# VHH binders against Protein ECM9 (ECM9), part 6

Target 1, 377 residues: Protein ECM9 (ECM9), of Saccharomyces cerevisiae (q02202)
Amino acid sequence: MQSSLPLCREFFEKITAYLDYHDFRLTITANQPSITLPYYVDEKAHSIELIIFKTTFLSLFQEAHTYFNKTFSDQSGISNENIYYMTVGFLLTTPENKTVYNVHEDLLKRYFQDNSVLVIPDLLVKEVRLIQRLLCSSNNRINKSSSLWILYRKLFVLSLDANTLVLPDILFVFHSSGSQHFSNYYCWNTARWFYDNLPYNKRIELFNLTKRFCFQNVKDCSSWSALAYMVCQQEEKKTDNIRDFQRLTSSFNVPFKINKVDLNFQVQPADAFTQELVKWIDRTYAADWPPYLCLLQITKFNITLRIEMDSVLLTWRNEILNFEENSGHIKMINNTPIVPEKFSNDLLTSVNFAHFGYKKLFLNKFLDKNKKEQSDS

## First folded at step 23 (VHH; from x1 with G36S)

Design k6
Fold by ESMFold2, fold request of step 27:
Structure k6 (fold): chain B 377 residues (1-377), chain A 121 residues (1-121)
Amino acid sequence: as target 1 above (377 residues)
Amino acid sequence: EVQLVESGGGLVQPGGSLRLSCAASGFTFSEFEAISWVRRAPGKGEELVARIWPSSGYTSYADSVKGRFTISADISKNTAYLQMNSLRVEDTAVYYCARESFYGTEGFDYWGQGTLVTVSS
């Protein structure tokens, strides 16, 4: 028996298979000679890679698009399930299509209120896995989709209801998605949102995940900015993400209120983290700007931390003076230290120009903030 | 209905040990619940002694009991424990098991009946 949307339905079944596997990767790749399969599944013990070949990806887009246009010409063949599967095809192929996103979300909201709207077993669990696994795509348009990341926040809030509870694995999503796209702003903004709305034990896990990621991906400015945010939240809490969570719970009529007493437990004190970061910069001869910017961000307006930095500033100043005495003055272009041409083949000297150059930039920006704080007082 | 039932209290001499149990019913331990032991000495206010998130195993302790008390949980038995070693007269109190739900009511939403621990020679 022939059904509507066979390709979109097959995709949904493939990407929601193995619901208990959290470690997942989605890859869209060119067709290979002699291979005619629409999908390939590389299954390991607790890790799945789903490969979608390019012709299959394009066929999914065409099927979903054709069905979308059909809804205007033949209203008698339209069912909620077919609309859902059509929107799943669009979430993969054009995730920023706001019209289809809104249709998808509306179906989910109606299903939450009346489960007869969609007759799909384990739908909420499958929907969470669908969105998580789309966000683990190597495809830039999917991995960076602000719409999918916003939907993920909404699904978390909806899943907290006792009848349809699904607990997302935050280690899986942020590790996988962040690793597959350099400086993924929406991934790390969502990590900030989760940090503000998770209990202490999960905040520890997310903080440590983010910290490890930053030190392993030193140039990733979005992850370093998220880490700085998390450190600062422990000292001077911003409530924007908590208010957004509460707005979503009100909007969905779910009866949850965050226990604010739990939010008082600190994960890592800001002074301890600051000392750790300074020692790491010195030990590794850090030659990339994001760690230094992170340090500027956590010391912003915190008079105690700024005073504790005095000995660091003196030490770094002396190091810079000694380096410039021996190797020449450090020139900056667009706030980036440049290596003089005569040292272009000297790796140690090139790293040192970057290292001491960024320390010099840090000192200049730090002192400008001190002047602004004194002027503002 | 959520219920917490303490057991294991009693009389012990200074330097002795006791193990308190908190049997939970009406919910399963999830990532969003913490179980705490809170004590109230005669004429004194409440002191949070130890806390555990059973699903992750993270714990915290009051300074007054660090190194002497150990909180643990057995998810399969839905039970939390407080192992109290090197007991002192100052540990004499009624010990309550209490629950926090992160997405629930402020503070502790459920309390046990309490179990008396008396440290005396």
Scores: ipSAE 0.119, ipTM 0.599, lowest interface PAE 4.8, mean pLDDT 84
Fold by OpenDDE, look of step 24:
Structure k6 (fold): chain B 377 residues (1-377), chain A 121 residues (1-121)
Amino acid sequence: as target 1 above (377 residues)
Amino acid sequence: EVQLVESGGGLVQPGGSLRLSCAASGFTFSEFEAISWVRRAPGKGEELVARIWPSSGYTSYADSVKGRFTISADISKNTAYLQMNSLRVEDTAVYYCARESFYGTEGFDYWGQGTLVTVSS
């Protein structure tokens, strides 16, 4: 039966091509006068870029919506295959459509319930790749789609009930997606969710991936927040993440019992990480707030670490005083260090004002928190 | 050390029955492990025959053996079983017991030595 959604089908085929390639980039761009093809594929030795032009994107939107209207108006002759392709079109063009999202999810549930768990259905692998590649797309709306990130969690759960021997790696998506668009809250929130629900070896991998990302992206607040969480988990959030996982396993009839979560599981001791972070801040002259904020978050939840920080606080205080003596008082506006106008053209001095300014801000906030805790106790 | 030891293989006539056992040592059946039977027939590749999650009792079968084979596990004995009924000549193979991780990312991490099942007239 000729698919009533040839465009959506074509898109699915293209985006799920080269299943072995992790470095797959989906790009949505304006029409180019010289290109009449609906897609352009740039194939390199280890990377693939699928380019979708605006006209193609709109055509996919139209096709998917047309079918949607037809199907839901006339319940006769509905093909599950066509419905799937329709939903794929929506995931690309309108990922936050809740109705279609639910249809998509239900279809997946039915599909996997009817198939043997001995064989990973081709659909699961393709589905995972589809969602990964959407989440790693150049489009901000797609990349930061809360619905797609939720779907990613669900696919993880589904993968547990399938023969995961051929399942693609699930962790690279955080680094890849995060690199496309900074401060992706949903990306790194999902990373936290995974961290709480992964086995030990994979947690280590995710932690290292996150740490590496943070050190390379000093301005990315969301990733640094996730890193802080991974170092020092909040019990309430951890519990919520585990409950959510359990809910999903139940929803998808995954027969696995989740063992007792090691509540004290730490990939890296908090003290060791704190020392590492302090050294990194000092070595790199960190001139953005997220590393300092990460340090604050970690030390907030660990009293022992607060005590250990005394030496660091003293050292930083002396450094700040010395800097201010030589370069002038650091002024803050809305918790942002101000570079004096006379130094505006001096990059080194500007960085130093930011670096020591944020150290100063850290000290102030650290001391303020300690006072509040003492008053509440 | 983790070990899987198969037993129960042998010669049987078509239509006959055999019961294979897989005794596991070095670990206890938990929520994190599945036990699978994989067979290798002469000239054919590996075929996953049946899988069980002992902790939950969840089982799955290849289409080729569905309705004829039954996989089970006794947690108290830390042993998995494969009851094979209505055996066919095409079921002739070396049957291996293998352990799988919950997340399956590592695949089969431990294998038994295998037990030969020969179905012949």
Scores: ipSAE 0.000, ipTM 0.259, lowest interface PAE 13.6, mean pLDDT 87
Fold by ESMFold2, fold request of step 27:
Structure k6 (fold): chain B 377 residues (1-377), chain A 121 residues (1-121)
Amino acid sequence: as target 1 above (377 residues)
Amino acid sequence: EVQLVESGGGLVQPGGSLRLSCAASGFTFSEFEAISWVRRAPGKGEELVARIWPSSGYTSYADSVKGRFTISADISKNTAYLQMNSLRVEDTAVYYCARESFYGTEGFDYWGQGTLVTVSS
């Protein structure tokens, strides 16, 4: 007798297998001439990569699609488990399909209210692994799926009631997923949500992970914006994230609330972080905008920092004036410093035009922000 | 199942020091738990004096005790401590050790029996 959905079931087993590693990558790639296997698992000291070849990817879609069409005929061969595995195949191959996502989520909601709905051992743990590992995909349709990131929030809430140890492994996803796709807005917005709803040791861990990511990926605007958020919490947005957590606990009939112990918690004081970032900008001749924008965002929320920036502003202004006197006026197009053509083969001068150009842009925006804020009162 | 046992209370002169201990059993300190010292003076309600989240080391204090009291935890001994310095007559109270959860129901879910601290000339 032929089993139903053998490819989707095999995928589920591969993607949910227990692995004692904290970095994961899911890669969908072209078939290689001499490779006949549907999957390849590369296990290294600190990371795991699951490779799915394109013919396997397409076969998973076709299998799920065929089963989906079968569900419109009578009840033959239809079970909750097979529907679940079908949706797993679709979450990989067509993550934007809201109908299938809603079916998948509905099965999970029903399972947590009545465990007989799905007879799959260790389902919560496997579901968490599934979603985490999908979000670590090189495929931007999957990695940037708002539905999957929202499901990840829901799984976190569910794991609290189920006494499941999700917390040890919940944070690697942000580094792994962020590394797969430049400026992933959904990834870093989810990191903000977790930051506001996590215990303090996990907030420290997430802050440090985000900070390391930012300094390793200097051009990534979304991660720098998340870091700024973590340094200088916006009370309105923090309240919104906590309310969303409460909404999710209610929707799953989970009795837990966050006890509001201290809203003033800071992993790193904003003045210490600001000093560190200014020193880093100066030492490295930072030539990318996101670190400067991070400074603007942080200083917006802290009047003491605005005053403390006065000496930095004076120093940077003098540096810019000296550079322009020696090398010419810095021109901007769409807030981007332009390197004159005569210096295009001079790497140090090209970096300096960007560096001092972005310092100049920062000064202009900082002074304009302070003028607007003072006049708005 | 969960038990909290306070010790170290007694009579002390104004300006003196005491160190309270809270031995926990029935659970180990994790990222989900805080240990707090709450005091109740005669005729007064509860005052949260100090709180520690042992997993992170994050602490907070009531304004009335800042700079004078220090809360700490020894995870290996499953014990929290309150070092009370520069004691004042106003610090006279029964001191309770209490636990709360980050995601639990609101308030403290377990209390100790209390230990009396008397600050008198």
Scores: ipSAE 0.367, ipTM 0.762, lowest interface PAE 3.2, mean pLDDT 85

Design k6
Fold by OpenDDE, fold request of step 27:
Structure k6 (fold): chain B 377 residues (1-377), chain A 121 residues (1-121)
Amino acid sequence: as target 1 above (377 residues)
Amino acid sequence: EVQLVESGGGLVQPGGSLRLSCAASGFTFSEFEAISWVRRAPGKGEELVARIWPSSGYTSYADSVKGRFTISADISKNTAYLQMNSLRVEDTAVYYCARESFYGTEGFDYWGQGTLVTVSS
């Protein structure tokens, strides 16, 4: 039966090719006059790049859209296979389309409830790779698609039922996605979700990956936020993540195997991490807010840590005072330290203004003094 | 109410000395406040002259007054001082005492009314 969606099918075949490769990059780019093929594949020894040209992208959308209109208008000749390919086309071209998302999800649900629905061998494996590779795309719209990240969570649950304890290359997805797009909230929010629902060995790996990522991407507020969470989980959020997992398992009729996820398992004690972070901040002269914010978030909810921070606070205060004595008062605008114009060309001084400025901001927020002075005024 | 009151200004000859006082009320000097002397000369912009953290005793000076001016504070009196020696004509200005909060984001939060220092032969 000639697939009524040859382009979407081809895309699916391309995106699910090389299933053993974790380093798969999906790129959407402008048309190149010299290339007449719908796709370009750059295959390297350990990495693959699939390039989709704009024309191909649009053609995929058109094909999917045409089929959608035909199928849902006439309700005749519905092929689950074709519907799947249609939705695949839409996941690429319109990932935030709720209707398409729902259709896709329903199709997956039916597939797992009744394997007779879809005649696609190893569909789950391919589906996982499809979504992973979409999430690791160079396209911001796709990479930061909340729908796709939600779907990824669902696929995790489904994978657990299929006797696959863990989705392949989960860590790579976070790293790749996070690296391609700055402060991907959905990526790192999903990382938090995974952290709560992963077995201990993978949790450790995820923690280490996140920590490493943060230290390499100092300005990435989303990753630092995730790290803070992983260090000091908020009970409410943890509970929500667990509930969500349960909800998903129920939704897909996956028997709740209480993965003995030691909910109290901490990869690194919060105090140890706090010390490490403080040392890192001091050593590197951190000039961006996220590390400080991370520290703030970790210490805010832990009284013991707050007490331990007293020495740090005192030290930082003295450092700030000393700096301001020598270089002038640090001014803040919208929680950003301002470098005086006279120092604009002095990189070291500029960094110092940021570094000590954020220490100052940290102290202010930590001690919550700004609220008291506003109330007494 | 936080108030800063300057005193000690006046007319002095070049090479002369003058001591300014800044009496603070409505707050006590703590580790979180700095007192600064800022001057405004006619036709010139605002210049930070000297700053002191009374609690720690840390002081800073503008290059233009280094070696000539000394800022100090008496915590018991909640008063800051500016000893001005070797005064020059270019030191002529209205001198303001201003408070800076350690936690302040906008610099000076309170100002005195200022005291006029005139250096003239």
Scores: ipSAE 0.000, ipTM 0.189, lowest interface PAE 12.1, mean pLDDT 87
Fold by ESMFold2, fold request of step 27:
Structure k6 (fold): chain B 377 residues (1-377), chain A 121 residues (1-121)
Amino acid sequence: as target 1 above (377 residues)
Amino acid sequence: EVQLVESGGGLVQPGGSLRLSCAASGFTFSEFEAISWVRRAPGKGEELVARIWPSSGYTSYADSVKGRFTISADISKNTAYLQMNSLRVEDTAVYYCARESFYGTEGFDYWGQGTLVTVSS
């Protein structure tokens, strides 16, 4: 039985299929001579990779765009389901097409007002899977699509009053997507938005996920900035993301009752986290800047923490002076510690130049911050 | 009020170089704000090209420009720069300077007007 948009419909079936997994990756890659099927599913013990071959990807692009052009040229008799599947093809192939994104979103809004608009079983669950799995793409045009991340926020809002089960792990995407692209700004800004708007139990889960990610991906500045945001939120209590959430609930006519527990941003006390981070820096000889920048951020907005840092500053200063006396002055180029050529083959000494170099940079910036804040307060 | 003003766009040949400037006013550079260059090519969405935390000098780059573009800042002039080398036709876009708070919400809180870079023979 032939139907309209067979390629886009098959893609939707593949990308929204229920699969028991802990991690997901979407890969678009060159065709392999030994594999003739349009898709390949690589199932491992706790992860799944869905592979879309380039000829399949291009055929999806052609089918969706042909239908799109037909729709704008001759719109009589075209069904909402076919429009939906066409937009699904665009979300994969051209996710930043504003016209098609708006059509996709409009169909979803209309569906939540009148479920007869789209007759697709379990549409909300499938839509969430679709967006989550697109965001787990190794292709940066899809993974870093601001439109898809914004749609993910909107899906969270729409799901709050659904009388159906929604995905039990709405948070896995941050780890999976963050792992696909180093320092993924859109992923981690969305994590901040979710942190502010999640129920308290999920806020704890997201904090712990983000923290584990940061310590496993030390150089990822975007994830560290999100972690610093989360720690600071218990004192800063910024409302920008909460106001955006409220705007979306009003826009979609989704009733929402705020629970006092869900307004609690105290997950790990800031002083406890600060102590943990300082100890981790010291124990591991941390040689990358993002943990130090996180520490600067956290201490900027808490006078008690700033004062409690005095003993850390003294200890680090003495360590730096001792290191420089024994190994030579630490030189910085563009705020990056330089390992002298004579030590380039000495791994331990090279790490120490970076470690004590970043401690020195931290001290300089911390003392300059304290001088400026004290003068301006 | 925060204001960002781009300059330095224009027409260049493939393989050429340009230096974009972003003059900031209404705030001083700090380690808690990032300045980014974002580009929008015809028919494409936004791409974050390069980012700097001016006070610390920490930088990050999109894979598409890594090794060819260099972001920098001059705190005394309150200005960020994007040095664009080995330019290609696909680098043609409107380039925006944008400010990101360390606490960023859904994107950049301040944008410049944009400057057009055209790479053609």
Scores: ipSAE 0.000, ipTM 0.144, lowest interface PAE 20.5, mean pLDDT 82
Fold by OpenDDE, fold request of step 27:
Structure k6 (fold): chain B 377 residues (1-377), chain A 121 residues (1-121)
Amino acid sequence: as target 1 above (377 residues)
Amino acid sequence: EVQLVESGGGLVQPGGSLRLSCAASGFTFSEFEAISWVRRAPGKGEELVARIWPSSGYTSYADSVKGRFTISADISKNTAYLQMNSLRVEDTAVYYCARESFYGTEGFDYWGQGTLVTVSS
């Protein structure tokens, strides 16, 4: 039967090619006069880039849309396969379409419920790669699609089987996606969700990946927030994430037993991480707020850590005072350190104003919180 | 058949040291299994003491034993160990080794018979 969606099918085949490659980049770009092909594939030794042009993008949408209209107007001759390809086209072109999302999810549920739980179908691997590669695309709308990130959680649940291999790079999506577009709230919320619901070995992996990402992307506030959470979990959020996971497991008929004995295990002690973070801030002269905010968030929830921070606070205070004595008072506007105009061309001094400025901001916020807590006790 | 057999328990004075062993048979250490030490003290609930993923070498400890206990594994011997230093009276318990699945879907699936550790002056 001639596929009624040849373009969507072709797209699916292209995006699920090279399944063993985790470094796959999907790029959506304007038409190039010299290129008449619908796709361009750049193959490197360890990476693949699939380039889709605007005309191709629009054609995929049109094909999917045409089929959608036909299917809902005429209930006769509906093929699940065609519906799947239609939804694939829409996941690329309109990822936030709720109707399409529901249709796609329903197809997945039916497909995997009807198949043996003991063997992950080939389609699941392709589906995971499809969603990963969409989430890691150059397109901001797709990359930050809340719907696709929710779908990724569901695919994770479907992949959970003690007797089946899961793709080893399932956690790499956060790093890859985050690298395409900074401050991706949905990406790192999903990372929190994963952290709460992963087996211990994978939690360690995710923690380390997140930490590495944060240290490489100092300005990314969302990732730093996730890191803070992983170090010091908020009980309410943790409970919600676990509940959601349980709901999904039930929905997809995936057997899962929570090990209650493991609930209190931490990947890294909060005190050890705090010390590491302080040292890192000092060593690198961190000139962005997210690391300081991370420290603030971690220390807010642990009284023991607050006590340990006293020495750090004193040291930083003295450093700030010394800096201000020599370079002038640090001015803050909307919680941003201001570099005086006379130093605008001095990179070192500019960095120092930011570094010591954020230390100052940290101290102020830290001390203000302590005063409020003492007044409420 | 999968079996875990603990050994090395006994009577020790406070401040002393013991080394527990968990010999595994019926399976080989792989990336799909973790080995944990769990202790049960009289009148107290079950406590996870330490966990190791032998394939990766990742370890985790309860706060109560951190800095005093060390979990390790010898893949060639298919055996996990718990080195217990600076033992305290409150460490008195039956210590069990248990196997866990990589995916954590079933929790602990196999247990040893346990070995008694008594810390007393």
Scores: ipSAE 0.000, ipTM 0.273, lowest interface PAE 11.8, mean pLDDT 87

Design k6
Fold by ESMFold2, look of step 24:
Structure k6 (fold): chain B 377 residues (1-377), chain A 121 residues (1-121)
Amino acid sequence: as target 1 above (377 residues)
Amino acid sequence: EVQLVESGGGLVQPGGSLRLSCAASGFTFSEFEAISWVRRAPGKGEELVARIWPSSGYTSYADSVKGRFTISADISKNTAYLQMNSLRVEDTAVYYCARESFYGTEGFDYWGQGTLVTVSS
């Protein structure tokens, strides 16, 4: 009945269509009485939203699944193009299905060795759009798919050989994907990988995007850890990311490799960033742990910064002692400051318990002499 | 057709200064290209003197010239420059402008013809 995969082909055409570059979002939602179409496109001045209704989503899965079962029982209507469109349906509906992921990737690898394997116009461009726009999904299972983020790295490498570059869309992908799912580990690990393998201009853009994101999303541990990584340049992880890039270029027979990489390149010097972060913590009465952990991570790798922190630590210690003298001892449960019940309806005092509590936690972890912080400089 | 044309070489006394130019044509500066100055002195092999990534402004220098030489680029003129100050006799060499790509094969893909710098009293 569905031997040509009309639903999966329509989805592919919709998700890969050229649209003016805007902030993009992919949404899967319940059917709406006022809208009878399988898709809805909401274009605004600076944003585009592609909406897939739940009945369409389920029909895509069923079509792909039916075709998958057919590949083993009836060879009629089996073609590389139909297998590709089947895998596209699965990438949307069940992105962590390893069997389908491997089939999809195998077809791409074969296509880059022999373009006759798939007769789909502008396939590389459309494949990059497909994966980028899937990663802009508000659906947690799609947006947080480790398989899709790994495929995105592979497509970046392949695009360098084909002279197709994805860098402009990458910046919006990290912002859109990060903002839709709190502490998206795969998103921000992929940002670290790109940071180590991008040209310096694009590293500057990615750093600034990540920094802006962190200060707009203070509780997001994964983004703050990525920012700390970009500031402190952890040598072993940078080497691992560069080796992974080189492994991918070799495995795809792409002749390019990273030339003249400066492992010590910094967009913002660590001391300047540290001063900025300390000022921000003090000015805003920061009451969330991730900025403090970021500061710990950065100062771990730099003996000069550890020494510079002495004046900050003295100031914070005195503030904590004065606060506890006036308001009572700060209790910690599982490294989280506790606001006493008598102050729970006092917003200023509640913020102060968290603020000075996290400063106290920072002091304790910074002064822990068993970490050998001084010997790592 | 990619071309790099050096100019600004000549004879100068020790302690003097000189400014080399590298005019690029057949491509525009992008995030993928670096411009480097390489010199070849009598009795010595090639030495990478300075490098700039014009899009970002990122630069690097050989230890032998740090503090004395400054590389820069003017994107609107599609030209890179090497300002050489406090010149020494050992700076005498033919200076070449060369291009490399961030993702390209190791080494330089295009070279200029070279310009002679002679530092003598």
Scores: ipSAE 0.303, ipTM 0.717, lowest interface PAE 3.7, mean pLDDT 84
Fold by OpenDDE, fold request of step 27:
Structure k6 (fold): chain B 377 residues (1-377), chain A 121 residues (1-121)
Amino acid sequence: as target 1 above (377 residues)
Amino acid sequence: EVQLVESGGGLVQPGGSLRLSCAASGFTFSEFEAISWVRRAPGKGEELVARIWPSSGYTSYADSVKGRFTISADISKNTAYLQMNSLRVEDTAVYYCARESFYGTEGFDYWGQGTLVTVSS
């Protein structure tokens, strides 16, 4: 039967190829004169890159949308399979189309309702890989698609029911996606959601993954924020995330297995992490705000930590004073340390101005918060 | 030169409304650009508030502002807007507009200077 969506089908086949490969990169790029093929696959020893050229992308868009329009006009002879491939085309090209998203979700629901929970449907594995690989794509629209990230949460829930937690790399999506585009709010917001709803062992993995990512990506505000959350969860947000998980479980008729989730969701004690972070900041001469902000966020909600920070504050204060005495007053514009022009070509001094500047900013903000809390008490 | 200029920030009471504007110059809204509002609150990290693909009209929102904020774009004016309703104290932040490329790999490539929104009684 001539697939009415040959391009979307082909795309699906390509993107769900090599299911065992964790490091799969989807790249969408401009046409290259030297390449006439619709796709280019770069297979490396441990990684695969699927390259979609602009023309191919547009063709997929056209095919999917054409079929969509047809289905609205004529519902006769439409197979669920064709609808699925259509939706796959949309997930690639127009992920934020809510109508098609809902269609896609409904198809999944029906599929899992009709099939015994006892059999991990091949489709689930492919679906998870599809969405993972989309979310890890080079394309901003796809990578930062709120709809796709929501879908990923849903797929996680479905995978739990199917005992398919076996995809060892379900958490790698955050690292991979975050690496493609910095400050991916939806990515790291989803990471928070996962953190709140994962089994303990996986929570540890996610924490470590996030921590590693942050230390490697010092400028990424979103990841650092997520890390702060993982260290010190806000109760309201935690509750919301759990509630959402429950809602999704119910929606998909997944039996709620009360996993003996350790009530203490902290993988690393906040004090231990704070110490580690301070040491890291000092060791690396962190010259970006996110680590400091992370520290600030963690200490904001924990009085005990605030007390423990006194020693750090004193030390940093002295360091700042010494630096300013020797190098001049640190000026800030819009909470950004300014490097004097005379030092613009001095990398070391520039870094120091940033480093000590952010320490200074941290102190100011920290002390300001303390004053407010004392006034409210 | 590509420029994004925010306007419309100010002081507002809780429950009030503001409308921010992001005027883009140096490029025209196409199917390959998104405009996002990102806010930075004091002591908080960066938060993506809303995103729009002007050509398609696709929008996305942070959960924190969903139902309260509306992002829109006028292609003819090459301007994006953020209608903020039912403002809360926690919405206090500097709001930035930023451009993203559809095929880009580097995230936001251009930023505005930001506009301060203060929600206070």
Scores: ipSAE 0.000, ipTM 0.171, lowest interface PAE 15.2, mean pLDDT 87

